# Designs tried in a protein design chat: VH-VL binders against q39962. Part 41

Target 1, 193 residues: q39962
Amino acid sequence: DPTDGFTEVPLTEDNFVIQKPYDKPLNDRYSYKNGIRRLWVYENDKPFKVGSPTRPRTEIRIKGHDYSSGVWQFEGQVHVPEGTSGVTVMQVFGAVNKATALQLRVYNGDLKSYKSNSVATDIYNKWLRVNVIHKVGKGEITVFINGQQKLVVNDDGPAEHYFKCGVYAAPDGSSNYMESRWKNIKLYKSDNK
Key: E = the ipSAE of ESMFold2; O = the ipSAE of OpenDDE; V2 = 0.75 times the mean of E and O plus 0.25 times the DockQ between their complexes.

## First folded at step 14 (VH-VL; framework fv_ucenprubart)

Design p4 (at its last look DockQ between E and O 0.80; V2 from the best seeds 0.78)
Fold by OpenDDE, look of step 14:
Structure p4 (fold): chain C 193 residues (1-193), chain A 119 residues (1-119), chain B 108 residues (1-108)
Amino acid sequence: as target 1 above (193 residues)
Amino acid sequence: QVQLVQSGAEVKKPGASVKVSCKASGYTFTEYWYMAWVRQAPGQGLEWMGLIYPSEGSTWYAQKFQGRVTMTRDTSTSTVYMELSSLRSEDTAVYYCARGYYDEWMDYWGQGTLVTVSS
Amino acid sequence: EIVLTQSPDFQSVTPKEKVTITCQASQSIGDFLLWYQQKPDQSPKLLIKYAEESYRGVPSRFSGSGSGTDFTLTINSLEAEDAATYYCQQYDSYPDLTFGGGTKVEIK
């Protein structure tokens, strides 16, 4: 199991900060019910901040555990409904040469690292267990789906990092409606990996 | 490694314009970065002037400088420019460019460019 | 426009003493507050992000605290190399950014 040798970092609701279109109330793009966090956004929604050139997003920013060293792991179960495409559902923020070390994107039912490196296929309407391990000292990120290692990539240099998940419209285009659902989001840390 | 290298010192007369350049290297110039300009008059504090998004060339200026400042970028050379017109003595300052993440903090700064406005 | 007021403007401190610098915002900015260090003839360097998170490579003697309108930068034990001017900056009103007036720290 990818969590072997890791210690869970306790999270509270304060660690879950929602980033959404600046002109929409929270409940128009986010819900938390029965342990499930539902995040959605439309292609024509406004960005997170006024004047920002970023694409529309509704994302959970994990707060309080930003890191620039060590070994960290994100875990969560994600459900992407059919029709959602051209969207980032999970991010490792921070890099030297670019803004993110990793983006997991959904294109036509395939889960990919950015636009390449297929991680999983036929993901629609299913719950997937996602584990992302970032070994900062090694500059290495490993992605697990349902407990199986699917991808190992470089993190593109040391930076200030944190995890995000939800929906963030891809720069090359997206479906009009984008949604992801998340449950059992956890953080882990290890000094022995 | 990330580097921001600015153009050399300038001496201008009142009423003239100055254009300072900031050449970026060591990263993807147009990917989710902004370039901010911050100036500092001699013995004074930092003053934010505005920012440009190199990806699209869109700008956001401080109200104080609107109508007098123009920020541009050349993606082929990974260079950002800041032009300030109608210069006055109060514009004498060191001007800095600084890279930042979209919606987040600035992490790398240029070495600064001294602009002196005097009769 | 969000105005940040720093206090004090200047202080002379003996090495190993504790230094406290405050920054007050004209309105609530949550934790979108940065602290910078600028040494003479150098560009500013980021010390603290999100009000209380140390930036990469920053010595542990530096710490930030606060949220809303009142923020504090603390140097637990001042080192000679810490002689500099410190600035707070808000990015809550992004892309509009503003700085505090600065606090100059000199070594006695």
Scores: ipSAE 0.819, ipTM 0.926, lowest interface PAE 0.8, mean pLDDT 96
Fold by ESMFold2, look of step 14:
Structure p4 (fold): chain C 193 residues (1-193), chain A 119 residues (1-119), chain B 108 residues (1-108)
Amino acid sequence: as target 1 above (193 residues)
Amino acid sequence: QVQLVQSGAEVKKPGASVKVSCKASGYTFTEYWYMAWVRQAPGQGLEWMGLIYPSEGSTWYAQKFQGRVTMTRDTSTSTVYMELSSLRSEDTAVYYCARGYYDEWMDYWGQGTLVTVSS
Amino acid sequence: EIVLTQSPDFQSVTPKEKVTITCQASQSIGDFLLWYQQKPDQSPKLLIKYAEESYRGVPSRFSGSGSGTDFTLTINSLEAEDAATYYCQQYDSYPDLTFGGGTKVEIK
């Protein structure tokens, strides 16, 4: 199991900061009911910040555990409703050459690393367990789906990192409406530091 | 290895213009990053001037500098330029470029360029 | 324009003692507050991001706190190499990323 050798880092609601279109109240794009966090955005929504050229997002930014060393793991279960496409649902922020070391995107029911590396297929309307291990010293990110290793990529050099999940419109090809649902979000550190 | 290398010091007379360059290396210049300009007069604090998005070339200028500052970029050389016109003695400062993630912090700074404006 | 007011303008502090620097915003900026260190004749260096998150490579004696309009940078035990000017910067009102006026810290 991908959590073998890891210790859970406790999270409280203070760790779940929502980045959303700057002109929307929180509950116009986010809800948390019965253990499920629903995050959604429209293609024509405003960016997170006034004046920003970035695409619309409603994302959980995990606060309080930014890292630049060690071995860290994100875990969560994601549900993407049919019709959502061209959207990032999970990311590792921070890289040398671009803003992120990893983006897991949904295109037409397939989960990919950015636009290229396949991670899972036929993902609509079901829950997937997602584990992402970042070995910063090795510069390596490993993605697991339902406990099975699917992808190993380079983190694109040293940076300040944090985990995010939700919806963030991809550069091209976003559906008009984008939604993801998340439950059981957890953070781990390696016992072998 | 990210580096921001600025052009050398300049001496100008009042009423002239100055154009400072900032050459970026070690990363993808044309996406994900803004380039900011910040100046510091002798003995004074840091003053925000504005930024450019090198990917599209779009700019935003601080209100104080609106109408006097122009920022441009050359994607073939990964270089950003800041031009300040109608110089006054109060424009004597060190001018810094700094790279920042969209919507986030600035992580790398240039070495600074001293511009001296004197009659 | 969001105005950031730092206090004090200047401190002379005995080595190993605690330094406290405040930054007050003219309106709420949430947690979008940065702290920088600038040593003489050097470019600024990022110390703290998101008001409280230590930047990589920053010694543990530096910490940030606060939210909304009132923010604090703390140096828990001043070292000789910490003599510098410290600036806050907001990045909530993007792209107008204003700085505070600075706080110069000297070794007494």
Scores: ipSAE 0.726, ipTM 0.890, lowest interface PAE 1.6, mean pLDDT 93
ESMFold2 (binder alone), look of step 14: mean pLDDT 92; pTM 0.936

Design p5 (at its last look DockQ between E and O 0.77; V2 from the best seeds 0.74)
Fold by ESMFold2, look of step 14:
Structure p5 (fold): chain C 193 residues (1-193), chain A 119 residues (1-119), chain B 108 residues (1-108)
Amino acid sequence: as target 1 above (193 residues)
Amino acid sequence: QVQLVQSGAEVKKPGASVKVSCKASGYTFTEYWYMAWVRQAPGQGLEWMGLIYPSSGSTYYAQKFQGRVTMTRDTSTSTVYMELSSLRSEDTAVYYCARGYYDEWMDYWGQGTLVTVSS
Amino acid sequence: EIVLTQSPDFQSVTPKEKVTITCQASQSIGDFLLWYQQKPDQSPKLLIKYAEESYRGVPSRFSGSGSGTDFTLTINSLEAEDAATYYCQQYDSYPDLTFGGGTKVEIK
C-alpha cells in the first residue's frame, strides 16, 4: 500500500482553504456534505484574484503544511462526472521552470499528467483512490491509482510545494462546466527521509 | 539556476529617461511567471513599481508611476525592460526586477541597477 | 491602493531576545501577506508567505501570524545574522502589490 511507512498528518477544516472565482460566494461553487466535497467552475468564470490572467478554478489549497524537503504524500478519492474535460483535478504546486511540479488533468475521460503521460483511462462516474508521493530529495513524484503505481515523473524543483485538488481549467480544451468530487483527503509524511 | 541579470548602473540628468534591462535565464520565460519592478532610494524602503506578464506583454503599473513608466519584453532574448521618463532627483534608486508565480510570491530577484539622477 | 503600516521603524535588540514587528493593512487582505529580510547592499529575501508559512531555508526562529488587517513577524531568540531591515508586502490586490515602510533591526 502506498501509505506503508508514512505517518498521517492531521488535518482540520482550517487546512482546507477554498480558492474560487473572486466574484462568487463560496456556496455557488463549493459544497461539503456527508464527507464529500464538491467543487465546480464554468469556463467563463472569473479568475481567483481580480486582474489575474489565470483561468478559473475552485480548488482546495491545503494550508499549513507547505514543504520544500522530505517525503510527503497526498491521498484522496476523486469522482469526475462525465462531461468534465480539459481540467486539472490535482496539483503539486511549485517548480523552477513552470508553476507546478505535477498536474493531474482530465481529458475526455482520461487522467493524464498535464497533456501527455497517461495515468488512468475510463475514469468518469467512478471513485478513484489517488495517492501522490513526493520524494523531494530525489526530485521524484509517484502517482498511484487504486493502490497501483501508474507514473513516476521529475518534480521540476527545488521549490516551495503544497498540494491542491478540485477543478482548475486547463489552458485549452476546457468543457463549459467542470466538476470534481473529493472525499477522504489525507496528508502523510514519511518516517524515512 | 534561475538568473535575472540586470543592465549596469546609469547616471542621468533631470528630465531624461532611463531604460533598465533584466535578462532571464534558467526557466520558461513566456509562461507561468510575471516580472515585477521594485525600487529602493538610498536609505529608504522598497517601493513597488508594477509588473509585466511576458507571455502576453500585459502590464500593470503602480498609480504613482502611471504615465512615466513603460515595461516591455522581448521574448526572443528573454528580456524585460523598464523605462522611467521625466527623471528627477527623487528617482535616484536601485531598481530591481523580480519574477513571481501568477497570483503568488516572488522567488528570484535581479542584482539591482543603480540609477543616479544628478545635475 | 492598500497601505501597509509597519511598526516600529527601528529596534535595537540584545542577542537572544525576542523581536516582534507588526504590519497593519488599510483593508482586509486575507492571508496574502509576505515578509522579507533585506541586508545592506543585497536583494530582499522572502521569509514568510501566506502570512504564516515559512519559506524554504528560513530558520525556525522566524514565524508569522495574523489574518485580515493585522500581521506580526516574530524572531524568537535573535541571532547576530538577523540584523537587517524587514518588510511586509501584500499580494491580494493588483496592480499595487505594496510594501510596508520597513523595520530596521540592529544588534545592541
Scores: ipSAE 0.701, ipTM 0.885, lowest interface PAE 1.8, mean pLDDT 93
Fold by OpenDDE, look of step 14:
Structure p5 (fold): chain C 193 residues (1-193), chain A 119 residues (1-119), chain B 108 residues (1-108)
Amino acid sequence: as target 1 above (193 residues)
Amino acid sequence: QVQLVQSGAEVKKPGASVKVSCKASGYTFTEYWYMAWVRQAPGQGLEWMGLIYPSSGSTYYAQKFQGRVTMTRDTSTSTVYMELSSLRSEDTAVYYCARGYYDEWMDYWGQGTLVTVSS
Amino acid sequence: EIVLTQSPDFQSVTPKEKVTITCQASQSIGDFLLWYQQKPDQSPKLLIKYAEESYRGVPSRFSGSGSGTDFTLTINSLEAEDAATYYCQQYDSYPDLTFGGGTKVEIK
């Protein structure tokens, strides 16, 4: 199991900060019911901040555990409804050449690292267990789906890092409606790996 | 490594214009970054002037400088420019460029460019 | 425009003493506050992000606290190399950014 050798970091609701279109109330793009966090956004929604060139987003920003060293792991179960495409559902923020070390994107039912490196296929309407391990000292990120290692990539240099998940419209285009659902989001840390 | 290298010191007369350059290297110039300009008069504090998004060329200026400042970029040379017109003596300052993440903090700064405005 | 007011403007302190600098915002900015250090003839350097999070490579003697309108930068035990001017900056109103007036810390 990818969590072997890791210690869970206790999270509270204060660690889950929602980033959404600046002109929409929270409940128009986010809900938390029966342990499930539902995040959605439309292609023509406003960005997170006024005047920002970023595409529309509704994302959970994990707060309080930003890191620049060590070994950290994000875990969560994600459900992407059919029709959602051209969207980032999970991010490792922070890098040297770009703003993120990793983006897991959905294109036509395939889960990919950015626009390439298929991680999973036929993901629509299913719950997937996602584990992302960032070994900062090695500059290495490993992605697991349902407990199976699917991808190992470089993190593109040392930076300030944190995890995000939800929906963030891809720069090359997206479906009009974008949604992802998340449950059992956890954070882990290890000093031995 | 990330580097921001600015153009050299300038001496200008009142009413003239100055254009300072900031050449970026060590990262993807147009990938999720803004470039801010911040100035500092002698013995004074930091003053934010505005920012430009190199990816699109879109700009956002502080109200104080609107109509007098123009920020541009050349993606082929990874260079950002800040032009300030109708210069006054109070525009004498060190001008800095600084890289930042979209919607987030600034992490790397140029070495600064002294602009002196005197008759 | 969000105005940040720093206090005090100047401090002269003995090495190993505790230094406290405050920054007050004209309205709530959550935790979207940065602290910078600027030494003479140098560019500013980022110390603290999100009000309380130390930036990469920053010594542990530096810490930030606060949220909403009142923020504090603390140097637990002042070192000679800490002589500098410190600035707070908000990015809640991004892309409209503003700085505090600065606090100069000299070694006595």
Scores: ipSAE 0.765, ipTM 0.912, lowest interface PAE 0.9, mean pLDDT 96
ESMFold2 (binder alone), look of step 14: mean pLDDT 91; pTM 0.916

Design p6 (at its last look DockQ between E and O 0.87; V2 from the best seeds 0.79)
Fold by OpenDDE, look of step 14:
Structure p6 (fold): chain C 193 residues (1-193), chain A 119 residues (1-119), chain B 108 residues (1-108)
Amino acid sequence: as target 1 above (193 residues)
Amino acid sequence: QVQLVQSGAEVKKPGASVKVSCKASGYTFTEYWYMAWVRQAPGQGLEWMGLIYPSSGSTWYAQKFQGRVTMTRDTSTSTVYMELSSLRSEDTAVYYCARGYYDEWMDYWGQGTLVTVSS
Amino acid sequence: EIVLTQSPDFQSVTPKEKVTITCQASQSIGDFLLWYQQKPDQSPKLLIKYAEESYRGVPSRFSGSGSGTDFTLTINSLEAEDAATYYCQQYDSYPELTFGGGTKVEIK
């Protein structure tokens, strides 16, 4: 199991900060019911901040555990409804050459690292267990789907990092409606790996 | 490694224009970054001038400088330019470029460019 | 435009003393507040992001606190090399990511 050798970092609701279109109330793009966090956004929504050139987003930003060293792991279960495409559902923020070390994107039912490196196919309407391990000292990120290793990539240089998940419209285009659902979001840390 | 290298010091007369360059290296220039310009008059504080998004060329200028400042970029050389026109003695300052993440903090700064405006 | 007001403008302190600098925003900016250190003839260096998160490589004696409109930078035990001017900056809204007026810290 990818969590072997890791210690869970206790999270509270304060660690889950929602980033959404700046002109929409929270409940118009986010809900939290029965342990499920539902995040959605439309293609024509406003960006997160006024004046920002970024595409529309509704994302959970994990707050309080930003890191620039060590070994960290994100875990969560994600459900992407059919029709959602051209969207980032999970990010490792921070890099030297890019703004993010990793983006997991959905294109027509495939889960990919950015626009390439498929990590899962036919993902619509299913719950997937996602584990992302970032070994900062090694500059390495490993992605697990349902407990199986699917991808190993470089983190694109040392930076300030944190995890995000939800929906973030892809720069090359997206479906009009974008949604992802998340449950059992956890953080882990290891000093031994 | 990320580096921002600015052009050399300038001496200008009142009413003239100055164009300062900031060459970026060590990262993907047209990724999710902005380049900000900040100036500092001698013995004074930091003053925000504006920013440009190299990916699109879109700009945002501080109200104080609107109509007098122009920020541009050359993606082929990974260089950002800041031009300030109708120079006054009060424009004498060190001008800095600084890289920032979209919607986030700035992490790397240029070495600064002294612009002196005197008759 | 969001205005940031720093206090005090100047401090002269003895090494090992605690230094406190405040920054007040004209409106709520959440935790989108940065602290910079600038030494003479140098570019500013980022110390704190998100109001209370230390940036990479920053000594532990530096800390930030606050949210909304009131923020504080603390140097727990001042070192000689900490002589500098410190600035707060908001990055909550565009187009003007405004700075505070700065606080100069000198060593006695």
Scores: ipSAE 0.777, ipTM 0.916, lowest interface PAE 0.9, mean pLDDT 95
Fold by ESMFold2, look of step 14:
Structure p6 (fold): chain C 193 residues (1-193), chain A 119 residues (1-119), chain B 108 residues (1-108)
Amino acid sequence: as target 1 above (193 residues)
Amino acid sequence: QVQLVQSGAEVKKPGASVKVSCKASGYTFTEYWYMAWVRQAPGQGLEWMGLIYPSSGSTWYAQKFQGRVTMTRDTSTSTVYMELSSLRSEDTAVYYCARGYYDEWMDYWGQGTLVTVSS
Amino acid sequence: EIVLTQSPDFQSVTPKEKVTITCQASQSIGDFLLWYQQKPDQSPKLLIKYAEESYRGVPSRFSGSGSGTDFTLTINSLEAEDAATYYCQQYDSYPELTFGGGTKVEIK
């Protein structure tokens, strides 16, 4: 199991900071009910910050555990309803050449690293367990889906990193409505660190 | 390695203009990044001037500098320019460029360019 | 425009004592506050982002706290190399990312 050898890092609600269109109240784009966080955004929504050239997002930014060393792991279960496409649902922020070390994006029911490497297919309307291990000293990120290793990439560091999940419209185009649902979001650190 | 290398010191007279360059290397110059300009008068604090998005060329200027500052870029040379017109003695400062993530912090700074405005 | 007011302007501190620097915003900026260190004749260096998150390579004696309008940078045990000027900067009001006036810290 990808969590073998890891110690859970405790999270409280204060660690789950929601980034959303700047002009929308939180409950217009986010809900947390029965252990499930629902995050959604529309193509024509405002960016997160006034004056930003970024596309619309509603994302959990995990606060309090930014890192630049060690071995860290994000875990969560994601459900993407059919119709959501052209959207980042999970990312590792921070890189030297581009802004992120990893983006997991949904295109027409397929989960990909950016627009290229397939991670999983036929993902709509199902719960998937996602684990992302970042070995900063090796510059390496490994993605697991349902406990199976699917992808290994270089992190393009050194940089400051943090984890995000939710929905963030991709730069090359998106569906007019974007939604992801998340449960059991956890953070781990290696026992050897 | 990421580097931001600025043009050399300038001496100008009141009423003139100055154009400071900032050449970027070691990363993808367009996309994901803004380039900011920050100045510091001798013995004084840091002052935000504005930013440019190298991908689109779009700019946002601090209100104090509206009408006097122009920021441009040349994607073929990975260079950002800041031009300040109608110079006054109060514009004597070190001018810094800095790159930043969209919506986030600045992570690399240029070495600074001293601009002296004197008669 | 969001105004950031730093206090004190100047602090002379004996080694190993605690330094506390405050930054007050004219309106709420959430957690979008940065702290910088600047040594003479050098570019500023980022110390703290998102009000409380230490930047990479920053010694553990530096910490940030606060949210909304009231923020604090703390140096728990001042060392000689920490003599510098410290600035806060807000990045909530995106096009105009204003700085505080600075706090100069000297070793007594």
Scores: ipSAE 0.739, ipTM 0.899, lowest interface PAE 1.6, mean pLDDT 93
ESMFold2 (binder alone), look of step 14: mean pLDDT 91; pTM 0.923

Design p7 (at its last look DockQ between E and O 0.72; V2 from the best seeds 0.00; counts 0 for: pae E 3.7 > 2)
Fold by ESMFold2, look of step 14:
Structure p7 (fold): chain C 193 residues (1-193), chain A 119 residues (1-119), chain B 108 residues (1-108)
Amino acid sequence: as target 1 above (193 residues)
Amino acid sequence: QVQLVQSGAEVKKPGASVKVSCKASGYTFTEYWYMAWVRQAPGQGLEWMGLIYPSSGSTWYAQKFQGRVTMTRDTSTSTVYMELSSLRSEDTAVYYCARGYYDEWLDYWGQGTLVTVSS
Amino acid sequence: EIVLTQSPDFQSVTPKEKVTITCQASQSIGDFLLWYQQKPDQSPKLLIKYAEESYRGVPSRFSGSGSGTDFTLTINSLEAEDAATYYCQQYDSYPDLTFGGGTKVEIK
């Protein structure tokens, strides 16, 4: 199991900061009911900050455990309803050349690293367990789906890193409506120093 | 490695303009990184001037400088420019460029450019 | 415009003692506050983000606290290399991202 050798880092609601279109109240784009966080956005929504050229998002920014060393792991279960496409649902923030070291994106029911490497297919309307391990010392990020290793990429460091999940209309050609649902979001740190 | 290298010191008379350059290297200049300008008068604190997004050329100026400051970029040379017009003695300061990303902090700073406005 | 008022303007502190610096905002800024350290003839260095979260590479003796309008930077045991001027900056209200006036910390 990808969590073998890791210790869970406790998270509370204070660690779950929601970035959303600047002109919307939180409940217009986010809900948390029965352990499930629903995040959605439209392609014509405002960016998170006034004047930003970035595209719309509703994302959880995990606050309080930014890292620049060690071995860290994100875990969560994601559900993407059919009709959502052209969207980033999870990312590792922090890199030198680009802002992010990893983006997991949904294209027509397929989950990919950016626009290239397939990570999972036929993902709509079901829960997937996602684990992402970042070995900062090796500059290496490994992605697991349902406990199975799917991808290894380089992180393009050094940087201050953190995890995000939700929906971000980063690619061109996003669907008009984008939604992801997340539950059991956890953060781990390796027992090895 | 990210570097921000600014142009050299300038001496100007009141009423003139100054244009300070900030050349970026070690990252993708046209991604959604913004470049901020911050100045510091001798013996005084830091003062925010505004920012530019090199990806689009979009600019946002602090109200105090609106109408006097112009920020531009040249994507072929990965360079941002800050021009301040109608200079007066109160504009004597070290001018810094600094890189930031979307609701984040300024992580890399230029070395600063001293602009002296004297009679 | 949001005004940030720092106190004190200046502290002279014996080594190993505690330094407390305050920053007060003229209106609520949530936790969108940064703390910077600036040593003579150097550009500022980030210490604290989100009012309370240490930036990478920052010694554990530095901590931040506060939310809303009242914020504090603490150095729990002053070291010689901590002699510097410290600034708060708010990043809640674009485009006028104001700084505090600074607090100079000197070794007594």
Scores: ipSAE 0.395, ipTM 0.771, lowest interface PAE 3.7, mean pLDDT 91
Fold by OpenDDE, look of step 14:
Structure p7 (fold): chain C 193 residues (1-193), chain A 119 residues (1-119), chain B 108 residues (1-108)
Amino acid sequence: as target 1 above (193 residues)
Amino acid sequence: QVQLVQSGAEVKKPGASVKVSCKASGYTFTEYWYMAWVRQAPGQGLEWMGLIYPSSGSTWYAQKFQGRVTMTRDTSTSTVYMELSSLRSEDTAVYYCARGYYDEWLDYWGQGTLVTVSS
Amino acid sequence: EIVLTQSPDFQSVTPKEKVTITCQASQSIGDFLLWYQQKPDQSPKLLIKYAEESYRGVPSRFSGSGSGTDFTLTINSLEAEDAATYYCQQYDSYPDLTFGGGTKVEIK
């Protein structure tokens, strides 16, 4: 199991900060019911911040555990409804050359690292266990789906890092409606991995 | 490594304009970074002037400088420009460009450009 | 416009002593507060983000605290190399980014 040798970092609701279109109330793009966090956005929504050229998003920013060293792991279960495409559902924020070390995107039912490196196929309407391990010292990110290693990539250099998940419209285009659901989001840390 | 290299010192007369450049390297210029301009008069504090998104060219200026400042970018050379018109003595300052980390903090700064306005 | 007021304007401190700098916002800015260090003839350097989080590479003697309207930068044990002017900056009103007036710290 990818969590072997890791210690869970306690999270509270204060660690879950929602980033959403700046002109929409929270409940119009986010819900938290029965342990499931539902995040959705439309392609014509406003960006997160006024004046920002970024595409629309509704994302959970894990706050309070930003890191620039060590070995960290994100875990969560994601459900992407059919029809959602051209969207980032999970990010490792922070990099030297670009804004993120990793983006897991959904294109037509395939889960990919950005636009390449297929991680999983036929993911619609299913719950997937996602584990992302970031070994900062090694500059290495490993992605696990349902406990199986699927991808190992470089992190594009040391930076300030944190995890995000939800929906963030891809730069190349997206479906009009984008949604992801998350449950059992956890953080882990290891000092000896 | 990320570097911001600014143009050299300028000496201007009141009423003239000055255009300072900031060349970026070591990262993807057209990512969703923003470039802020901050100035500092001699012996004074930091003053935010505005920002530009190199990816789109979109700008946002401080109220104080609206109508007098113009920020532009050249993606082919990864360079941002700040032009300040109708210069006055109070505009004498070191002008800094600084990279905004994806709409958050300013993590890298240029070396600064001294602009002196004197009759 | 959000105004940040720093206090004091100037401190002369003996090495190894504790330094405290305050920054007060004219309205609540949550934790969207940054601290910068600027040494003479140098560009500012980021020290603290989100009011209390140390930026990469910042010595542990630097710490930030506060939320809402009142914030504090603390240097637990002043080193000679810490002689500088320190600025707070808010980014709650992004894209408007306003700075405090600065606090100059000199070594006795």
Scores: ipSAE 0.611, ipTM 0.869, lowest interface PAE 1.1, mean pLDDT 94
ESMFold2 (binder alone), look of step 14: mean pLDDT 91; pTM 0.923

